# VHH binders against Probable endonuclease 4 (nfo): the designs that were tried, part 25

Target 1, 285 residues: Probable endonuclease 4 (nfo), of Persephonella marina (c0qri1)
Amino acid sequence: MVKIGAHVSSSKSLDLVFDRGREIGADTIQFFLSSPRSWHWKERSDEEKELFIQKRRETGISPVIAHSSYLFNLASSDPVLRKKSINGVIRELKLCEELKIDYYVIHAGKSKGLKESEAVKNIIDSVKEIFSKVKLKHTFFLYETLAGQKGEIGKTTDELAQLMEPFKKENTGVCVDTCHIYSAGYKINDEEGFYSYRSELSKKIGLENVKVIHCNDSKTPFNSKRDRHEHIGEGSIGYKGFEFFLNDEYFRRLPFILETPKTADWDIKNMERLRRLIRTAPVAQ
Short names: E, the ipSAE of ESMFold2; O, the ipSAE of OpenDDE; V2, 0.75 times the mean of E and O plus 0.25 times the DockQ between their complexes.

## First folded at step 13 (VHH; framework vhh_7zox_3)

Design m02 (at its last look DockQ between E and O 0.52; V2 from the best seeds 0.00; counts 0 for: pae E 2.2 > 2)
Fold by ESMFold2, look of step 13:
Structure m02 (fold): chain B 285 residues (1-285), chain A 124 residues (1-124)
Amino acid sequence: as target 1 above (285 residues)
Amino acid sequence: DVQLVESGGGLVQPGGSLRLSCVASGFTFSDHWMGWVRQAPGKGLEWVSDISSGGSTGYADSVKGRFAISRDNAKNTLYLQMNRLKPEDTAVYYCAKEPYYDSATGYLEYFDYAGQGTQVTVSS
């Protein structure tokens, strides 16, 4: 019932993400559409795209999630960087639509010396330009919650609400990363903190606009403003924080994507740890 | 269009050296990150090393200090000098265009293309 998966390699050919997801027993997957540290766009052949669609159907893995390049900064005051970022997002979203990828997750931007209000305005202007050139029929454009490292926009529900306000009629939403919000000061590993955050999301953003959970523990303490992922149960969040999300009436319906450190079969181990936290219904009389 | 041709593998004793090369065609070599990835028998792909278009290098912890990556942009060629080889270095080595890894683990999240590879065997 609960969809649990991981970020998988998209090396060689995009269709292989389904083979790699199946190999680890994932219900849902995330991957990059191109190198996240290069501006060069790899054009995909019709054969590769057809194979992607075929394997999605055959494996039944869903939802399918793409993560944006890390080079993009929609807030940038550098016009060259901003133009390249806008064009990069447009190209990635067009491929998402062609392949019917369900969610596109992006870090909204970094201020890099701008006031936060100016960075937010720049992101909104950039996204307006993107949506003027791409019509999302299937894919949702998701702002990811961020840890609050220097200059990050999207660390608070207020910032996310501002970013979403002009796009009420567009396919937009939020991806919540557990490590990021914990580091940003949301105490999700205790009951009061979790339900306070949930209530804040509901009021400021609308709970229905949360579409994906990035399910990561934290190497760093609560409120650290640092982004260092850890294996489930081995970080500062601990099992309790994940248990709240996995058993919540709304969040349990969302895909949970691991972005934890990888070596050997840790994706399999972390997925098993998450699955053990899911409560089952009592046997009916 | 894109072609990556690896060579220079072989059988070598522990402590020995090998130099791998990769000749690239079908793209502007000097514009791209290039790297080496490897696959040991029965295991997944492991990032080994990469080099930026400007010459900045990175290495997996397991090879740091023993391997040296370099490139000759005039010849569209990527190199990997492998010294003090260990049995654990036994693998097929692939030249990769635009590899990306998570720096915390060295896990290979993406690459555009890889060649057919060249076998390196380190055995007594």
Scores: ipSAE 0.563, ipTM 0.830, lowest interface PAE 2.2, mean pLDDT 92
Fold by OpenDDE, look of step 13:
Structure m02 (fold): chain B 285 residues (1-285), chain A 124 residues (1-124)
Amino acid sequence: as target 1 above (285 residues)
Amino acid sequence: DVQLVESGGGLVQPGGSLRLSCVASGFTFSDHWMGWVRQAPGKGLEWVSDISSGGSTGYADSVKGRFAISRDNAKNTLYLQMNRLKPEDTAVYYCAKEPYYDSATGYLEYFDYAGQGTQVTVSS
């Protein structure tokens, strides 16, 4: 069965993400380990950690995904910010390993005035340092595809391939965000565009390295280079774009995470919409 | 222990005004983003507004132009001035520590809140 879930709040206590996941009927969940807009780090108690593990077992929600802070920029030319970002990622990854979180999703960074090649180099160097201090045994470090806003690194498959190249022996991979790749210029909402992108992923990254799908529609048109999520079917991508992923022989095996607006019961609605798009038999390539 | 004590709620007619207050304790108030969230009957928690330590503010589209968030760091107090209230503003309002609301990414949320909240009812 295709696993459908959503980003849920980790407010109060991390273990509550499973309760909140259960409340909406999620098969899988994503959450922040701490405030994504704060540099403050909250140490979690042993009791909280144990309860997290316990509730995971009880609910059967899997896989479990953590999303990195938005403050981190592994490409930063500012040594202070870069170091803070590296250390922040290290702390988050250590907690992920401790809690046996399956995937850690991160926006690699922004060039902010640097050449793209320099930004890529900085990210690679940052990740090298991170992996020198954190050994990932369970958790996978996933680069998220980006929409192509100014300075973003990870907006193309080529960029992601470059980032991943030095770390093929590490637990690394890619999280594909449907809104982001659509905004970046990959026409996934038609059959030709979807298979073109799939082929590109296969060739440049390897499909096996794609571990998570962020399933978001787009408020903005194709190739807008903007990051604006919309409810499933309410945006410019439309149902077809999601249907292709959900019924692909490989992608259907992955967790689908909604990062759509948190209003009313839209998480439930969006999950239902996605589930209705799932066929019994996958599309063969 | 973190404590957030809300006050100022009540019953008002449409078009009326209320001013909510939140007194924080148990942490360095001035170092954190603070905000307001609300929960209407039968609905989930909804982000209303937040304010940075430096005074940068954000508002949900539904309240923009009607509500104003402010803070007094010396008093560890967060405020929400609510004007031109509507029936749809009826909810329990909670003070939140370190909320995050990203409209670009589909309103991914993180916040901590404490206390019992304060009831705001807008009705004729």
Scores: ipSAE 0.184, ipTM 0.660, lowest interface PAE 1.7, mean pLDDT 93
ESMFold2 (binder alone), look of step 13: mean pLDDT 84; pTM 0.843

Design m03 (at its last look DockQ between E and O 0.52; V2 from the best seeds 0.51)
Fold by ESMFold2, look of step 13:
Structure m03 (fold): chain B 285 residues (1-285), chain A 124 residues (1-124)
Amino acid sequence: as target 1 above (285 residues)
Amino acid sequence: DVQLVESGGGLVQPGGSLRLSCVASGFTFSDHWMGWVRQAPGKGLEWVSDISSGGSTGYADSVKGRFAISRDNAKNTLYLQMNRLKPEDTAVYYCAKEPYYDSETGYLEYFDYAGQGTQVTVSS
């Protein structure tokens, strides 16, 4: 069965993500471990952590995914910001391991005036430092594909391959965001474009290293280099692009996470739209 | 430990006003985003407003022009001035530490803590 879910609120107590996932009928969930706009870290009590583990077992919601704070920039040339970012990722990954969160998704970084090769080197150095201080036994660290807004690192499969190369012996991988790659110039809403992208992923990264799909339509047109999520079928990608992913032999095995606008119970509607695109097996001949 | 204590709620007629207060303790109040979230009967939590450590404010579309958030860092107190109240404003109002509302998604994605809340009832 294809696992479809959404980013849900982690307000107040982490265990509530499971209640919120059940309320919208999610098979899988994603959430923040802390405010994505604040450097301050909330220490979680043993009681909260145990309740999280209990509700995970009770609901059976899986995989479970955490998204990093938006403040982190592992590429930063500012040593204070970069060290804060490294320490923030370390704290979040340690919590992920304690709670056995399956995937940790991060935007690798922004160059902020650095040459892209220098930004890539800085990210690699930052991740080396992170892994020197955190041993991942369960959680996978996932670089997210990005739209290619000015300075973003991770917009191409070549960039992702470079970021991953030093960590082939670590729990690492990729999260593919459909809106981001469409905006970055991958025409995934037609058959040739989808299979070309799939082939490129396989060749440069290895399909087995793609672990999560962020399933978002786009408010902006193809190749816009802008990151603006839209409801499934309401944007420029349209249903066809999602149909390709949902029915692909490999991608259908991955969790599909919505990060679309949430007003008027749109998570429920968007998940239903995605589920209707899943092809059932033909009646036996 | 973090404590947030709301007060100032009550029963008011449509068109009336109320001023909510939240006294904070257990953390350095001036370093944090603070905000108001509310829960109407049978509904989920809704972001109302927030204010940064430096005083920058944000408001839900449903309350813009009617509500005003402010903070007094010297008194560790957050305020919400609520004017031209409507029956749909009826809710328990919570003071929240470090709320995060994303205007693109229209969703309250996070907060650290909230208080016990104060009931606001707007009825004729």
Scores: ipSAE 0.702, ipTM 0.878, lowest interface PAE 1.5, mean pLDDT 93
Fold by OpenDDE, look of step 13:
Structure m03 (fold): chain B 285 residues (1-285), chain A 124 residues (1-124)
Amino acid sequence: as target 1 above (285 residues)
Amino acid sequence: DVQLVESGGGLVQPGGSLRLSCVASGFTFSDHWMGWVRQAPGKGLEWVSDISSGGSTGYADSVKGRFAISRDNAKNTLYLQMNRLKPEDTAVYYCAKEPYYDSETGYLEYFDYAGQGTQVTVSS
């Protein structure tokens, strides 16, 4: 069974993400651990944590995915920002481990005027420090593919491969965002482009290291280098692009998370649209 | 405990105006983004507007030019001036602590809301 879910709000209490997931019929969920626009950290009560664990068991929603704050930049040349980002990730990962969250998805960073090589180095150094403080036993640390906006690192498989290389013994991997890779220049909405990208992932990253699919259409055209999510089938990617992922022998085993605009009942609609694209038998490579 | 108490809602005709207020307590109000979200019957929560501690503001496209958010940190109070109200503005309006809306991704978070909301009904 293909697992389809969505990003849900973690407002008020973390345990409520399961209630909200249940409300939309999600198989899997993603949420923020804290405000993505605030450096403030909220300590969670033992009661809240227990409820989280309990509701997870009761609902059977799995896997559970946390998304990092957008404020974090592990590539930053600003030592203050970089340190704050590192510490922020550490706190979030510790909570993930405590709650047995399966995946932690992060945007690695932006060069912000640095050479790409320097930005990559900074990210690697940051992650080294993070892993020196946090030992991941359950949670996987996932780099998200990026669209390529303003010096984003992670917009190519090469960049991701570089980031991952020093941490092969750690719980690391990749989250593929369909909108981002499409915007970055991977033509996943046709068969040739999809298999080309799949092959590239296999060779440079390893398919087994891809753990999550962010399933988003794109408001902008192919190779726009912009991050603009659209409802499934309403954007420039179209249904075919998602059908390839959903029916691939490997990718269909992964959680598909919608990060589409939160309006009306579109989460339910988008999930339904995705489910309709699923075949009983996977497509052989 | 975080408390957010909304007020100012009511029944108005299309084209009318309302001013919502939210009194916050239980946290350092001035240190946080504040905002308004609303929930229409049968619909999910919708981001309306937010304001930073420094006074930077954002608005949903549906309310831009009609609504104005403001805050008084000394009074721990958030405001929403709603002008030229439309039937589609009918909803329960909630004050939210640390809301975040990304129009690019559609993400909506509001990391605390303790109030009961205030009902706004726009009808002829």
Scores: ipSAE 0.318, ipTM 0.727, lowest interface PAE 1.6, mean pLDDT 93
ESMFold2 (binder alone), look of step 13: mean pLDDT 83; pTM 0.839

Design m04 (at its last look DockQ between E and O 0.59; V2 from the best seeds 0.00; counts 0 for: pae O 3.0 > 2)
Fold by ESMFold2, look of step 13:
Structure m04 (fold): chain B 285 residues (1-285), chain A 124 residues (1-124)
Amino acid sequence: as target 1 above (285 residues)
Amino acid sequence: DVQLVESGGGLVQPGGSLRLSCVASGFTFSDHWMGWVRQAPGKGLEWVSDISSGGSTGYADSVKGRFAISRDNAKNTLYLQMNRLKPEDTAVYYCAKEPYYDAQTGYLEYFDYAGQGTQVTVSS
């Protein structure tokens, strides 16, 4: 019942993401719509778009998630970069709507020398411009929690709450990445730490606004402020952190997406490791 | 239409050298990252090397120090000089437009186009 999947390649043609998801036994998938390091946009043919929609129906893989290009910085004080980023997000969101992609996940931005409050204001202004040009009927725009590497915006629930506040009536929400929040100082691999974080999410942004879990272990220790993904159980989070999420009354209903290293059959192995952590609710007496 | 045409493959003894070429057409070659990916029998696609529009290069650990990627933007041509070849280098080599290799995941997560490939066989 819990939907577990992975980030898959979108190389050659978008419809192939469903074949790649099926190949690894994924219930849900994530992929890039454009190159994460190039500004060049590939216009997709009507045939490719229709085949994408057809293969989603045929495979039943759901939810379907897109991740934004890493080039985008909605906080940038460089007006050329910021405008290119806004236009890039607009193009990706329009394609998401056309393909009925359920979630669009983005790293909100980096301050790059700006005060944090100015970076947050810039991101909000950028998103206001984006939503003035794209109406989301199906797709939810999700800010991803970040590890807290230099200048990153989105490492704390306070930052996410600020970013979401102007968009309460829009299709917006949050993607929680387990590696990122662990690196940002949320001790999710012990019971007190997990429930403290859950309570903080509930109070500051609302649990219902969390839509996707990125399920990654960490190569680096707790509170490292480093973004280094590891295979499930092989990193410093360990199995208990994932067990808490997978068995939580709310989080268990969300898609769990692996972004772990992809060598050999590790997506298959990591999904099996996650599935083994799922418990049945106790039978009511 | 985007076209990428690889050549220069062949049969080589271990320790030998080959130079692969890829002639590109249908796009502004000089504006794009270009790269080489390969597929050995029974394996998936493996990133080998890439080169930015400005000439910055990257290499897979398995080929570092042995392979050299280069480009001639005036001729719309990408090259791969392969030295000290090993049997493990046996594969079909593909020229790729806009490859993205994520060193954190070890995965080739995106490329726009790939050519038909050229076979490299390293055997005595």
Scores: ipSAE 0.446, ipTM 0.778, lowest interface PAE 2.7, mean pLDDT 92
Fold by OpenDDE, look of step 13:
Structure m04 (fold): chain B 285 residues (1-285), chain A 124 residues (1-124)
Amino acid sequence: as target 1 above (285 residues)
Amino acid sequence: DVQLVESGGGLVQPGGSLRLSCVASGFTFSDHWMGWVRQAPGKGLEWVSDISSGGSTGYADSVKGRFAISRDNAKNTLYLQMNRLKPEDTAVYYCAKEPYYDAQTGYLEYFDYAGQGTQVTVSS
């Protein structure tokens, strides 16, 4: 069974993400551990943590995914920002491990005027420091594919391969965002482009290292280098692009997370749209 | 306990103005993003505006140029000046602690809230 879910609010209390997931009929969920644009860290009570674990058991929602703060930049040339980012990731990962969250998704960073090679190096160094202080036993640290906006690192498979190379023995992987890779120039909305990208992932990253699919359409055209999510089928990717992922022998085993605009009952609608694209038998390569 | 108490709503004609207030307690108001969200009948929550601790502001496109958010940290109070009101502005308006709206994804988070909201009705 293909698992489909959505990003849900973690407002007020983390345990409520399961209630909110259930309300929309989600098989899997993603949420922020804290405000994605605040440096303030909220310590969670033991009671809240226990409720989180309990509700997870009761609902059966799985896997559970946390998304990192958008403030973090592991590539930053600003030592203060970089250190804050590292520490922020450490705190979030520790909580993930404690709560046995399955995946932690992060935007690696932005060069902000640095050479790409320097930015990559900074990210690697940052992650080394992070893993020196956090031992992941359950949680996987996932680099998210990026759209290719100014300075973003992780917009190509080559960049991701470089980031991952030093950490092959760690719980690391990749989260593929359909909008982002489409915007970055991977033509996933046709058969040739999809399989080309799949092959590229296989070769450079390893398919087994792809753990999560962010399933978003795009408001902007192909190769726009912009990050603008759209409802499934309403954007420039179209249903076919998602059908390829949902019916691929490997990708269909992964959680599909909607990060589409939060209005009305669109989460339910988008989930239904995705479910309608699922075939009984997977497409073999 | 976190408490947010909204006020200032009411019935106004199109083109009219209202000024909403939100008094916060139970946390260090000055250290947090604050904002306004609204919910119209039959619709989901919609991000309206937010303001950082430092005074940086953001507005939804639908209210930009008409609404103005401000804060008085000394009074733990958040404000929303609403001018040139339209029928489509009719909603319950809520004060939100640490709201976040991502225009890229459409995410709307408000990580703490305790207010009951204030009704704004724009009708001729």
Scores: ipSAE 0.028, ipTM 0.538, lowest interface PAE 3.0, mean pLDDT 92
ESMFold2 (binder alone), look of step 13: mean pLDDT 85; pTM 0.858

Design m05 (from j01 with D31E; at its last look DockQ between E and O 0.92; V2 from the best seeds 0.74)
Fold by ESMFold2, look of step 13:
Structure m05 (fold): chain B 285 residues (1-285), chain A 123 residues (1-123)
Amino acid sequence: as target 1 above (285 residues)
Amino acid sequence: DVQLVESGGGLVQPGGSLRLSCVASGFTFSEHWMGWVRQAPGKGLEWVSDISSGGSTGYADSVKGRFAISRDNAKNTLYLQMNRLKPEDTAVYYCAKEPYYDSSGYLEYFDYAGQGTQVTVSS
């Protein structure tokens, strides 16, 4: 069965993500561990952590995914910002390990005036420091593909391959966001374009290192280099791009997480739209 | 432990005013974003307003020009002045620590919220 879910609110107590996931009929969920616009960290009580584990078991919702704060920039040339970002990632990963969260998804960084090669080096140095202080036994650290907005690192398969190279022995991988790669110039709503991208991922990263699909349509046209999520089928990707992913022999086994706008119960509607695109195997001739 | 205690709700006629208060304890109030969220009967949580540690304010489109958020860091108290109230403002209003909402207004995160105070706008 294909696992389809959404980013849900983690307000108040982390265990409530399971209640909120169940309410919308999600098979899998993603959420923030802390406010994505604040450097302050909320310490979680043992009672909250135990309830989280209990509700995960009770609901059967899996995989469970955490998304990093938007404030983190592991590429930053500002030493104060980079150190705060490193420390923030360390704290989030330690909680992920304690709660047995399956995947931690992060935007690798923004160059902010640096050459891209220098930004990549800074990210690698930052991640080396993170892994010197956190050993991942369960959780995978996932670089998310990015749209190519000014300064973003991770817009191409080559950049992701560079970021992963020093960490082949670590629990690392990639999260593919359909809106981001479409905006970055990968024509995934075209059969030839989809299989070309799939081949590129396989060759440069290893298909097995793709662990999560962020399933978002795009408000902006192909190759726009803009990150603007839209409801499934209502953007410029359209249903075809999602159909290819949902019916691929490998990608169909991954969790599909919606990050679309949430007004008017759209998570339920978008999940239905995705589920309708899953085709059954052809009958034997 | 963190505590947030709201007060000042009540029954008011359309066009009236109310002032909500939220007394905070258990954390360094002055260092955090604070905000107001509300829940109308049978509806989900809706972001209303927030205020940064430095006093910068934000408002949902539905309340701009009618509501004013403020804070008194010396008293660990958050306020919401609500003017020209409409029946659509009827809700339980919650004081929230470190709220975060997406571009659609969906409340994706907060650390803590209080028990809430009921605001009812009817004739």
Scores: ipSAE 0.625, ipTM 0.844, lowest interface PAE 1.8, mean pLDDT 92
Fold by OpenDDE, look of step 13:
Structure m05 (fold): chain B 285 residues (1-285), chain A 123 residues (1-123)
Amino acid sequence: as target 1 above (285 residues)
Amino acid sequence: DVQLVESGGGLVQPGGSLRLSCVASGFTFSEHWMGWVRQAPGKGLEWVSDISSGGSTGYADSVKGRFAISRDNAKNTLYLQMNRLKPEDTAVYYCAKEPYYDSSGYLEYFDYAGQGTQVTVSS
């Protein structure tokens, strides 16, 4: 069965993410470990952690994904910001390991005036430091594909390949966001474009290293270089773009996470829309 | 221990005004984003307004121009001035520490919230 879920609130207590996941009928969930716009860290109680583990068992929701703070920039030329980002990631990853969260998704960073090569180097150095202080046994560290906004690193498969190269022996991988790659210029909403991108991923990243699909339509047109999520089928990607992923022999085995607007019952609607696109048999390459 | 205690709610007629207060303790209030969220009957929590440590403010579209958030760091108190109240503003209002919301107003995160104060707008 294809696992469909959504980003859910982690407000008040982390264990509640499973309740909220169950409420919308999610197979898998994503959430923030802390405020994604604050540098402050909330220590979690042992009781909260235990309840988290318990509710996971009870609900069967899996896999469980954490999304990194938006403040972190592992590419930053500012040593203070870069160090803060590194330390922030370390804290989040340690909690992920403790809670046995399966995937940790991060935006690698932005160059902000640096050459791309320098930004890539900074990210690699940052991740080296992170892995020197955190040993990932359960959690995978996933670079998210980015839309190509100014300075973003991770907007191309080449960039991601460079980032991953030094860490082949570590629990690393990629989270593919359908809106982001579409905005970045990958034409996934037609058959040729989808298979072209799949082939590119296979060649440069390895399909086995793709662990999560962020399933979002786009409010903006193809190759807009903007990050604006839309409800499934309501954006410029359309149903076909998602159908290709959902029915691919490999991608269909991955969790699909909605990060679409959360008005009314749209999570439920979007999940239903995705589920309707799933065929009984996968498409083989 | 973190505590947030809301007050100031009540019953008002449409077009009326209320001023909510939230007294914070157990953390350095001045260093955190603070905000107001609300939960109407049968609905989920929604973002109403927030204010940064530096005093930058944001408002949900539904309350923009009618509500005003402010803070007094010396008193560890958050305020929400609510003017031109509407029946649809009826909800339990909560003070929230470090709220984060998406573009739709969905509250994706907060550290802590108070017990809430009931606001009822009815003729």
Scores: ipSAE 0.737, ipTM 0.876, lowest interface PAE 0.6, mean pLDDT 96
ESMFold2 (binder alone), look of step 13: mean pLDDT 86; pTM 0.872

